# VHH binders against Putative inactive neutral ceramidase B (ASAH2B), part 4

Target 1, 165 residues: Putative inactive neutral ceramidase B (ASAH2B), of Homo sapiens (Human) (p0c7u1)
Amino acid sequence: MRQHRQFMDRTHYLLTFSSSETLLRLLLRIVDRAPKGRTFGDVLQPAKPEYRVGEVAEVIFVGANPKNSVQNQTHQTFLTVEKYEATSTSWQIVCNDASWETRFYWHKGLLGLSNATVEWHIPDTAQPGIYRIRYFGHNRKQDILKPAVILSFEGTSPAFEVVTI

## First folded at step 1 (VHH)

Design n05 (framework vhh_h_nbbcii10_fgla)
Fold by ESMFold2-Fast, scan of step 1:
Structure n05 (fold): chain B 165 residues (1-165), chain A 123 residues (1-123)
Amino acid sequence: as target 1 above (165 residues)
Amino acid sequence: QVQLVESGGGLVQPGGSLRLSCAASGFTFSYDSSYALGWFRQAPGQGLEAVAAISGSGGSTYYADSVKGRFTISRDNSKNTLYLQMNSLRAEDTAVYYCAKDWRYTSGLFDYWGQGTLVTVSS
């Protein structure tokens, strides 16, 4: 297990003065933003192709302030761990953000940039198979002379395999 | 300063019911997902097992397969108390039950644990 995770691949935060929109966000610091060329929920660091039970699967997403997320009847979780079921050709939820095997870390950066790290500590009881991790978030957006708006988004990791000895 | 105090354990017959309580002090229950609250147990001679958890929002729950359909986790924010309603108790449920809290959005998570309450299911 990795004890300290302050820096990760693809978690760089860039300041740019090339646009008036960037300068406004620097001044206000009140909105969520995504890195250039990315959108909220995009995978910055995928899980490995394969894990063994007892290991930690980790995915890093372009994140937003978790306080924006209003728990509701549809998505009352920040994350799911899902197992592929070939018979029904569907994904089955095996864990959510209340599961003790999952961890959600929000890493705040500059100018409303942030990353969401989802960890799944794979229990010894996990069934071998194909899995994926999903992230559900909300970003706060505010244009000049307009009220702030909260927008939902989701991200889904590439699939990975869990194997047993 | 954060304290969790479990209560409600005792001796019960197989098929019976108990409700465990976990009173929190040093922090206030809020309706958000910045933390999770849950129950763990340790049976004699066994390791620690996760039993049930509820998100800070109260909207998401987790149950171990061994208790799903029999146990219900809930919270009362006005009383700053977490509950575990245990129905259809079995001898295998005999354990010390611990209340725990973790902060989801803090790097280097710190878990707060209570002292535990003993549940014995025996005839």
Scores: ipSAE 0.000, ipTM 0.330, lowest interface PAE 10.8, mean pLDDT 77

Design n06 (framework vhh_h_nbbcii10_fgla)
Fold by ESMFold2-Fast, scan of step 1:
Structure n06 (fold): chain B 165 residues (1-165), chain A 123 residues (1-123)
Amino acid sequence: as target 1 above (165 residues)
Amino acid sequence: QVQLVESGGGLVQPGGSLRLSCAASGFTFSSEYTYALGWFRQAPGQGLEAVAAISWSGGSTYYADSVKGRFTISRDNSKNTLYLQMNSLRAEDTAVYYCAADITYYDSGEDYWGQGTLVTVSS
């Protein structure tokens, strides 16, 4: 069987493998999956509209196995916490996954489904303003007769406000 | 858009029978775009087990040794539905059953899974 799938017609492809070979390939695949109607990095649970210093901002994203990112790292971090700067109309990174204030949890589900939870423990030194949380991941995809591919993705939360009492 | 929906699960006594159905939408079983169809199961605390598979034409089938002679996989291309007839059920058959389709066309293809249907074999 040719491994260059781009040169095969569909009928030849279907006739080349038995159902048992297809089933074995499906069973042996270590792939990431997104829920129906969703894509990797989609927000499943947004942060609250508003937080105070000392509280924990939490966002849950459609996730993928973080081991995929170790070899294919493009952003050198799983997450950022960013503050909006109105004078430059840009987002400034205030924390990443190496920060003491952030936590990253990967929760493995069934059939390649998973969630990535990002927490930001808002320090007393945080400036009031508009913030967002971003998640950077990689999903593993493998079609039959093709080598596995690792695809980068990112998700961004809705903005939320940090206020002072 | 591509969707697989399982049905037919439930509680059954040992020695009983159930027929699972998997209705497909967003693609057709008679289409050259459909590769193969199968059933998988996952018992509590266990990994995925391949149960049965059937080729696009229905001309080839595969069964796990644990179900061979008791389970029958079939497809109805006119109804766009995959079936699993389960006879002589045992407590060890208790699991969530998933249907799967390998749908590949050109470079955009991938396998699709249903949400699963629970089968409980208990007195």
Scores: ipSAE 0.000, ipTM 0.137, lowest interface PAE 15.9, mean pLDDT 75

Design n07 (framework vhh_h_nbbcii10_fgla)
Fold by ESMFold2-Fast, scan of step 1:
Structure n07 (fold): chain B 165 residues (1-165), chain A 124 residues (1-124)
Amino acid sequence: as target 1 above (165 residues)
Amino acid sequence: QVQLVESGGGLVQPGGSLRLSCAASGFTFSDYESYALGWFRQAPGQGLEAVAAISGSGGSTYYADSVKGRFTISRDNSKNTLYLQMNSLRAEDTAVYYCATEYVEWGSGYFDYWGQGTLVTVSS
């Protein structure tokens, strides 16, 4: 049954184990992994090519534990929403993780794998133009005879267009 | 439909050996579709214990202290099957054994899948 399966799920098993089980779980929780052939910050699900004001732009990235970023963040934020400015030929930050319209979700997988979902709830006041979403994170690596190392990374979505019609 | 099916359990005497298999269907053990695989067990009256894990590449393995040196995890991508070779079995290895995997569906992110379990009884 699905109720029986829920008792066997990841959340339940994290709450009951022996010392050796605890060490394995702790290791798998404190080390971050990227899938083979991918790197932290890689896009798993890109934004749509186009959004209207009032819609939600969403990007899913290969993620890492956000705890690593709390004291070590290099960009002072987990995410940015950026608008292309043709006059200066540069990307301008319009939102970060402190903005009312952005959401950051971290979903833990098994064995150190995870993903990070960034949402931008496009306000009715948004200017039409070309936008992108970026993710800034840190992954933890630990070798048996060495101190744990925290490494910064970033990912950037494909550009998408915001229209008012 | 995605499914993991364990097999190879049974009754064995202390000091004996068993090989468990976990056959996957509905997805493949590619580097991008099944990133990590592991074995878990639940003994009578106990909680769920992580036993062994193997990375998507097969290059990294993890073992619980209780099974190190006795159990070996391996994968065969051509057969889409995960194995647990259990040697020098002890009474405390008696448990239902489950396989589990992280799976990525393109565009959908990560999902974990679990098998139904196979019973291993170590008894004289």
Scores: ipSAE 0.005, ipTM 0.272, lowest interface PAE 10.6, mean pLDDT 77

Design n08 (framework vhh_h_nbbcii10_fgla)
Fold by ESMFold2-Fast, scan of step 1:
Structure n08 (fold): chain B 165 residues (1-165), chain A 124 residues (1-124)
Amino acid sequence: as target 1 above (165 residues)
Amino acid sequence: QVQLVESGGGLVQPGGSLRLSCAASGFTFSSYSDYALGWFRQAPGQGLEAVAAISYSGGSTYYADSVKGRFTISRDNSKNTLYLQMNSLRAEDTAVYYCAADLEYYTSGEFDYWGQGTLVTVSS
């Protein structure tokens, strides 16, 4: 008995369900899923290297269900458009998800796979420079034996240039 | 210090019933401090077998096929106690029964804290 206790205290046991029970429960409870080798917020399609004012910059990210996010009290995913400032060597927020010039589209795939498209309709007032788009969201992770957990994530696009001519 | 203490084992005749209890200390039954509780058993000369498990959200339970319909796992958060109600007991249910707790979300299905075990003997 004492030997069994020592064995148990120093080991981790993997709990295994029958495959049919596990599959049924997973089908009834859809969780957010990232593609193999990816994480939430990873860039699936970067913006073009260069845009003119009046064009639409677009980035596609590995997405999560926006209903998991309460960031702005509308269950919308947080998003920023940032401009690089060389003098301070920092990124400055130019606009966010409350701006009329930004659009967010969530595309639901199969079995929890989805993507998020962020568009920035570059206004005629935009200053030329180096920009990037960031996506902030929350994914729902739920194990069959564990409570659902809401985890925050963020993704950042490669930089792109905006020119006026 | 996390401790799990089993009780309620003993000798019972085939077809009888027993209720096992697991008293927890060092953490409180809630979604904030733990992720799953379970019962495991080890029969003489056999390996460790998962019997039943329950999530702390209360939304999910697991039962091994060998005990499904006969055993019921439940928890009482106010008493910080996990239960296993065992009905229609069979000779093959004879084993040392262990209570286990999973306190790490990212090690799904791995139980990191174990009790000392309680012996259940089903014999005429």
Scores: ipSAE 0.000, ipTM 0.150, lowest interface PAE 15.1, mean pLDDT 76

Design s01 (framework vhh_7sr4_2)
Fold by ESMFold2-Fast, scan of step 1:
Structure s01 (fold): chain B 165 residues (1-165), chain A 119 residues (1-119)
Amino acid sequence: as target 1 above (165 residues)
Amino acid sequence: EVKLVESGGGLVQPGGSLRLSCAASGFTFSSYAMGWYRQTPGKQRDLVADITSGGSTKYGDSVKGRFTISRDNTKNTVYLQMNSLKPEDTAVYYCAAEYVEWSGTYDYWGQGTQVTVSS
């Protein structure tokens, strides 16, 4: 009994301090959360299979607080629009979040849940071909008995086609 | 470019087994529910089985206990294990990537693979 009580007292003591530290961090800063069965950067609404010049391509991703990216000084853009190049079998960046034709909207939900919407207003000068939209973010994770960490993530839309008139 | 490529179809005797595979590319596979549908000539496509991004499965009444759907997110592939095949299972089998969200449904379809069960 005495040996069992000493062991239980040590376990209880550790749990008390760990719980207090975790609770304090949660009260001072909400962690980023993904919906059950999903992960950060997952596509919630894909782009349509096909667009014409002048239309708006839109993708909605499971998002995270964009302040995480700023605080980690990653120098990453939030989004890219990429065109497939068959000759090099690679994706080429056409525009990013600095382009006037792209829009990034972060929609805060409850208790760390959020969505990131990327729009591409397809210019009349866009070349026909296969395109995709990507989202780059950082989520804040807090595990029990561990310090908080900031983790990078990426989301990539299904490919879609841009066609001429 | 979204691609769904089915394989594994063929001719089998009643009581036999086949494993269908669907290799996916051009989208975030792990985020999509994946399904298998089948179509016989002159009829609409019927759901055979589906599997959510979280791994929950659903089966059509005619295949319960005989067919098993599974996925491998590291290979971007969904599988349909078909056991105890019957002549009534003869159909073209289609792979689908299904996305149900608040604004609608987005579906991508493969070209289909023929399964024929005959003695």
Scores: ipSAE 0.000, ipTM 0.077, lowest interface PAE 18.9, mean pLDDT 76

Design s03 (framework vhh_7sr4_2)
Fold by ESMFold2-Fast, scan of step 1:
Structure s03 (fold): chain B 165 residues (1-165), chain A 121 residues (1-121)
Amino acid sequence: as target 1 above (165 residues)
Amino acid sequence: EVKLVESGGGLVQPGGSLRLSCAASGFTVSSNYMGWYRQTPGKQRDLVADIYSGGSTKYGDSVKGRFTISRDNTKNTVYLQMNSLKPEDTAVYYCAADIEYYGSGTEFDYWGQGTQVTVSS
């Protein structure tokens, strides 16, 4: 609720901009923005603690315009689904944004605010275990009197468990 | 008003090929997201292939290497070339369009009417 209230206050503030402020924002190239008190890649809605095969795991992140990432195609993905591997004590990538079971939706908000929804449609063949979802993006920053910059960011969900029965 | 008109579906034997077309009007394919999705009865629509405004493409795992998405900006049309068709490719294929959407999913601003592709002996 505290985060929802903070987000609502920010949205209301943007909607009540003076005409001159609104026009300035429209005249300037839209840049990516994070809500007050949040940063790009922050989790706005975590996955549930547990899922069964056949269910959909969903995470919502503070997002940025995917166009910033589209031009960088070297080993770039918008998301990974990773499974914890106890033998190596590491996270293993089980699928990415090219996989049929993953979905990425960018919801564009006002004045550069956005969110990224990552879904994993858990296949019946998924192994039981501990999983996490990660989001990889790039935000565009343009200060007055400064050149535009593209900055990489990443977000990681809390871990969740997948069970087969 | 945005309109998407699909064509090219039909009945084909396993191993055959089909080329689907999606002609757009009131919408510019070169500057927006375009995708092909398919649906079998009782299941949700799944990503087949998409093309982002920047030109990068993504494919569903089951069709990668067999299908190719492309666009003709002059004709404002998106194509799906389907090779080495399998019975499991049988579905209704939908063209989807969205302003600045980048990814796979089923929530889009605009959908075509769907075209049936049947792969059977």
Scores: ipSAE 0.000, ipTM 0.115, lowest interface PAE 14.2, mean pLDDT 77

Design s04 (framework vhh_7sr4_2)
Fold by ESMFold2-Fast, scan of step 1:
Structure s04 (fold): chain B 165 residues (1-165), chain A 119 residues (1-119)
Amino acid sequence: as target 1 above (165 residues)
Amino acid sequence: EVKLVESGGGLVQPGGSLRLSCAASGFTFSDYAMGWYRQTPGKQRDLVADISSGGSTKYGDSVKGRFTISRDNTKNTVYLQMNSLKPEDTAVYYCAAGFEYTWGSEDYWGQGTQVTVSS
C-alpha cells in the first residue's frame, strides 16, 4: 500500500473514503456498479456555466475504483482539463492529473457504487475561453460463469466559460 | 431516522435453510441498492449478495447457487434465502443500503443477526 499511496500522492490525488472502504476494498469479488439509467463516467454534477480566474471548477462523475486503472490505464491520467480552439475546431489539453491546479477525489460507497470529483483551481494565468473537464477510469465487471473483466470508460463535462476580471 | 433491522437468524443444522429479512425505514427504499454482508470474529466483512434499485443481483462466489437475494419495495424489505447451509456460513449477517442517486454518499448499516450452522 505504501508504493500505491506514493503514486496517488504524486498525481495530486485526495481520496475520500466512506465507512465501507475498509470492507469493500479487500473483497476480490466486488464489482463496480453504475446506478439505474446511468453509465460509468456520466456527469452527476456539471460545472457552473461560468468561472472567473482564481475560482474552482468542479465536476462530479459516476465513478469506479481507481485501483482498476493502476493495472489497466489507457490514458496514463485520471483527468484532463481542455480548452476549446475554434480555429482548429478541437480541444487542447491544458492540465492533467500531474498539474498543481487539479485535484481528484474518489468517494467510495457501498455495493460497488462510487463517485469521482474533479476540481480545477483556475490559475490567474488562465486564458479566457471555453473549457471542459474529462474523467478516465476503469470498471470491474463479472458475469455468471465468466472471469472478471476490466473495461475502460470516459466521461466529459458540459463546456463552461472562463473569464478574466 | 434511518433504520435497518435484521431478523430471521438462528441455529440450524448443516443442509438446512434460513430466510433473513431486513426491514428499512427513514429513507426512500426504492432508490437504494441493498445488500447482505457477513463477518466472523477477527475478520473483515465479506459481501454475500446485493440487489440494485432496479432488481439486478450479484452473489459472492461461496454462495452462488445456494443463496437468493430479493426485495419487496411495498414492504421496504430485502430478503436473503439461504439454502444448503454449511458450517462455513456461520457468521453475523449485516444488512446494508447504498443510495443509488448519490452513488455511495448515503450509506447505512444494520446491527447484524447471528447465523450458526452446527449439528
Scores: ipSAE 0.005, ipTM 0.347, lowest interface PAE 10.1, mean pLDDT 80

Design s05 (framework vhh_7sr4_2)
Fold by ESMFold2-Fast, scan of step 1:
Structure s05 (fold): chain B 165 residues (1-165), chain A 120 residues (1-120)
Amino acid sequence: as target 1 above (165 residues)
Amino acid sequence: EVKLVESGGGLVQPGGSLRLSCAASGFTFSSYDMGWYRQTPGKQRDLVADITSGGSTKYGDSVKGRFTISRDNTKNTVYLQMNSLKPEDTAVYYCAKEWTYESSGLYDYWGQGTQVTVSS
């Protein structure tokens, strides 16, 4: 009887005092967060309406930890610079994150908040036309009582014009 | 308008201590996560410590065990207690509020920062 009660007490201990609340709080602190009223990839600062060759086009997006993209990347790039082609009514990739003329900066903020800055250093050889910048990322999400999930997202800037003269 | 005013920086010997303060105004302070960042010339700003509205804290690996972040919601102030200071802690320290969608980014500091110099 006393041994049965000790086993019962041990079982009750494991059921009553086995708490993962500290682990859940720790896990929540390492997830990506978007500001209230915004989503991942949203434009925080658009490019200017117009640039000349030799200038730097810059877009700031609601970001997520880039390590998620290294491990789970749907596109083989963090960013694209695309030019509009009127004849085909489509956007054509003119450069990506491997291009010397592009820069990607991730700025870690408070508790999962971050932003991603994409720069395109417009080369003197750039054709005049309509351009846009896109950002491809992945955010880590942890729902209550569910495993963490990595979700792909993308953001696209408003179009801007590049002129040569 | 959100405003953050940092104070408490200065020159200190290695092994010394400093307490930084950040006086906040223009928002409901108790509802927002707050943090401290630092920047050395030629480098990006690094997160030093943050504190949630609920009081949970996180520290950068280089300062864990030496620095303590705290907040006083009655005074709308966040603090950084810096102990066992090292020359590599020399930087401008910036107070930051949780980003809102009205701002252009998480590193929009409405303070000029406070200089901390650790030197013999």
Scores: ipSAE 0.000, ipTM 0.197, lowest interface PAE 14.6, mean pLDDT 77

Design s06 (framework vhh_7sr4_2)
Fold by ESMFold2-Fast, scan of step 1:
Structure s06 (fold): chain B 165 residues (1-165), chain A 120 residues (1-120)
Amino acid sequence: as target 1 above (165 residues)
Amino acid sequence: EVKLVESGGGLVQPGGSLRLSCAASGFTFSYYAMGWYRQTPGKQRDLVADITSGGSTKYGDSVKGRFTISRDNTKNTVYLQMNSLKPEDTAVYYCAADLGYDEYWTSDYWGQGTQVTVSS
């Protein structure tokens, strides 16, 4: 609504000679959408409470188009696997999306909805302890009277335990 | 191409049990959250139960403790086990598929529904 403010002498919002072509381009722009009551990075499927070395830990997040992250050099990785270190009371990154043990899958839905699946194939060399998986993404938002913006977000899984036997 | 087919509805006495099935085809079933919704004449569809691709479940308050949702990704099927049925459970039950957790009206795919009647 507010399209009633557009006149032939006020085409600044579409800013082209061919308003029809510009509207088609705008209508074909894909924006990211989160389900009602959710935000980008929310956990849809948590990891299991416990895994053994050799198993696959999996988390599913509310996702966004990974092309947004490629166009913006803000993030160095789509995901991290972190281990809790009790001595320093901090989380330490043990691998990211460049690690051969991790997999990132983006599943496109309808009308801007998507899921991001992060897998960690737990190596035999993994130390026992408490772990978590994080997802880093960017969503594209378009307001009618504003240019599209790219917004960073992150999601973090509940902690899970890795045991060696 | 996309198809959701419900089965298992029918007439049952109060206190009885029914198991509904929804067979899915034409999409990658394992990626989708699946849900059961019900509708009575003159009312909006209400969420009965849903299950994520990973198996996490949610239930409507009126059915919690009586109904159980489950899925079998090898058969592309979602189930609703209905126990201790009450007359107020009488409704058309719909299967739905969704990549996210939207309001039920924004679900990606819907079945045609199956009638459940609870009466003596």
Scores: ipSAE 0.000, ipTM 0.124, lowest interface PAE 15.2, mean pLDDT 77

Design s07 (framework vhh_7sr4_2)
Fold by ESMFold2-Fast, scan of step 1:
Structure s07 (fold): chain B 165 residues (1-165), chain A 120 residues (1-120)
Amino acid sequence: as target 1 above (165 residues)
Amino acid sequence: EVKLVESGGGLVQPGGSLRLSCAASGFTFDDYAMGWYRQTPGKQRDLVADITSGGYTKYGDSVKGRFTISRDNTKNTVYLQMNSLKPEDTAVYYCARETIYYSSGEWDYWGQGTQVTVSS
């Protein structure tokens, strides 16, 4: 339980925000911005083409404040790690933001700019194959003379291979 | 002008403790992730610990359970509490302001470093 408590604290930190904090954000018209020439969820740093078990796969996306997602989350997660399954010709979710193997870092920058870094610490038990990382977020937009809106977005990394040797 | 000033380094005996401080100026401190890195002669700088603007922390495996990173946004300062110091912890410790990747006009900034030496 203390180990689970430790993990819960990380998730609680990322996902739990007070109602007073929510109201303050609404009152202050806090907005998210994407860099010039980019959109939310765009990949800024792709994963490498190949990783071995025990390594860390990392993708950096154009991010937005994760507080926006707490009340408006459509995918019930900030991120997925997915493995391609050739037999069904589909992507299968193997991890999400509740997994201890994944790390989500939100780095706030200037004037509403931010990055979302997703790490997957590839366990020794991972199956070899083709993987991808996805990011699910929500950005707050405030146009002059209009009410603030929250817009969903998603980003998907290029596929990468995990090998055991 | 971004400025990071480290302090608190020194010589300590194995098993001792030190607290490093990094005073930041020239930017909105609470908007940035901050980190501590260390470098020994002939090696790359390695992440010791970092802390996001929201307080989420990450630690290098070799220091987990012994070191604690924290920040005080009212003082524009990030701290590294170092306990149970070992000779292997001997290094120059650098404070860093971590930036948004690939954003025009934004780069990581580094302090000058502070020497930590663990020996009898």
Scores: ipSAE 0.000, ipTM 0.140, lowest interface PAE 11.9, mean pLDDT 78

Design s08 (framework vhh_7sr4_2)
Fold by ESMFold2-Fast, scan of step 1:
Structure s08 (fold): chain B 165 residues (1-165), chain A 121 residues (1-121)
Amino acid sequence: as target 1 above (165 residues)
Amino acid sequence: EVKLVESGGGLVQPGGSLRLSCAASGFTFSSYEMGWYRQTPGKQRDLVADIYSGGSTKYGDSVKGRFTISRDNTKNTVYLQMNSLKPEDTAVYYCAAVKTYFYGSDTYDYWGQGTQVTVSS
């Protein structure tokens, strides 16, 4: 899991190719793409309906390069774990990307396709209730004859339950 | 100065047990995720087990049910209890400390020097 996370930090695009080949390879790798029929932040694999404390909740989203979010952060986090509060009919943030319990894995695919996996390692201190995981990202878009733009997106998992037993 | 010191490695017969310890200093131990990784020459490091500050654990598929990770925040120490050892478990075992934050604020990885575990008759 840590080796997979380190994959995000250590990318090399250049070998000993012609300038034309090098530029093409760089251009293909600097744009983010979503699969046909999907948008960035879409849930590819939802969490299970129910978990117990000590288990790992996992959601897989259509992802984008997390480096895009460093300079364009609209939220102060890449992800949140939120608990539903019935008395206020609102979601409350329980933890974010700086929390020890959360992990983010960015897996590169071909031609700018990628997945973002968010894990929440449910601590023994977690309160039972209804939870959800959200992903906040930014994709880099380059259209023909237009300058590149960075666009914000977000994805939200279906709700899941953390139970007492 | 950040320091991770492993101990407890050695030579053991198949089916035997070993307990590894990692003593940490120079950082707020209770706020870090602690893990054990292993490496065989010519291969990348593989996660063996990790433990979050709150005590939740994760194991690599090949060791699940045989190894147990634990921590003692009062002693700034993380442990790996290894049971039913197999020749395939032969590797250098590394203690690691990771503060969970993301790309751009980066993950700080502190590593120990490693301890050799050899499983053979």
Scores: ipSAE 0.000, ipTM 0.116, lowest interface PAE 16.2, mean pLDDT 77

Design s09 (framework vhh_7sr4_2)
Fold by ESMFold2-Fast, scan of step 1:
Structure s09 (fold): chain B 165 residues (1-165), chain A 120 residues (1-120)
Amino acid sequence: as target 1 above (165 residues)
Amino acid sequence: EVKLVESGGGLVQPGGSLRLSCAASGSIFSDNAMGWYRQTPGKQRDLVADITSGGSTKYGDSVKGRFTISRDNTKNTVYLQMNSLKPEDTAVYYCAADYSEFLTGPYDYWGQGTQVTVSS
C-alpha cells in the first residue's frame, strides 16, 4: 500500500513537471507519410475540367501537417489560384490562402497520412479562362538516429476552364 | 495565410448582452483551437475564452459565468456570447487561431479586433 502510494507520487511528480498535452502535441508532429506509390502534393482528386462562376472548384492533395509550414513557409501561402495569361505565356496568381474566396482544409488520417483540400469559391467577377490550383507544404521526416528534418513540397492541379454561363 | 474577421461589437448599456462572431477564411482547419482576447488602452492583451477542436473551453477569471464561447465548424466561425456586461468589459476584442488542436500560445493568427463599449 505504502509502496504503491510512493510509486503513484513519483508518477504525479513527472506529470507536474511536464504537460501531457505538450507531449501529445509534440508526438502529433513526429512524422508525415505519403501513400505507397505517391508523394506529398500528389493530386488525389482533380478539379473538374470546367466550372461556372459561382461554383466551387475543389482539389484534394496528399497532405502534410500544416504546422511544419508556419516557420518554414517558402511561398508565404499554403495555396494559390492561378490564371493562364497567353500574352505573357505565364501563370498569374489571382488568389492565395489569405483570399476570402479560398479555403484550405487539412484532414488528418492514421499513422502520419493526411489530405489537404483546397477550395476556390469562384466569384461572379472572375474572368473566363484557364486556371489551376497549387498547394505548398512541408513534411516532417525522421530517420533512425538522425534529427528530424522538414522538407518543402508542392503540388499542382490539372488546368481547368472557368466560364461565365 | 488565415484571415480572421470579428463582428458584433458595439455600444451597449451595463447589464446588456452582445454576441461576437469570428469568421475564418483562407487556410483554416476544423481541428484548430480558437480563442478570444481583449485589450484596453494602456494594458496588455488578456485571455477572455478559448475552445479546442474537441470543444473543451477555458475562461478568464473576470468573465466566468457571464461569457460563453462556442464554435460552428461547418461555418468556420467561433462565437462569444457576452451577458451581464459591465463597464470593465470595455475593450477591443480579438479573435485568435492556433494550428494546434490545443491552444497553447503564442497564437498563429489574429484578427484586427472589434470594439466593445459598455456605458450609459
Scores: ipSAE 0.000, ipTM 0.146, lowest interface PAE 14.9, mean pLDDT 77

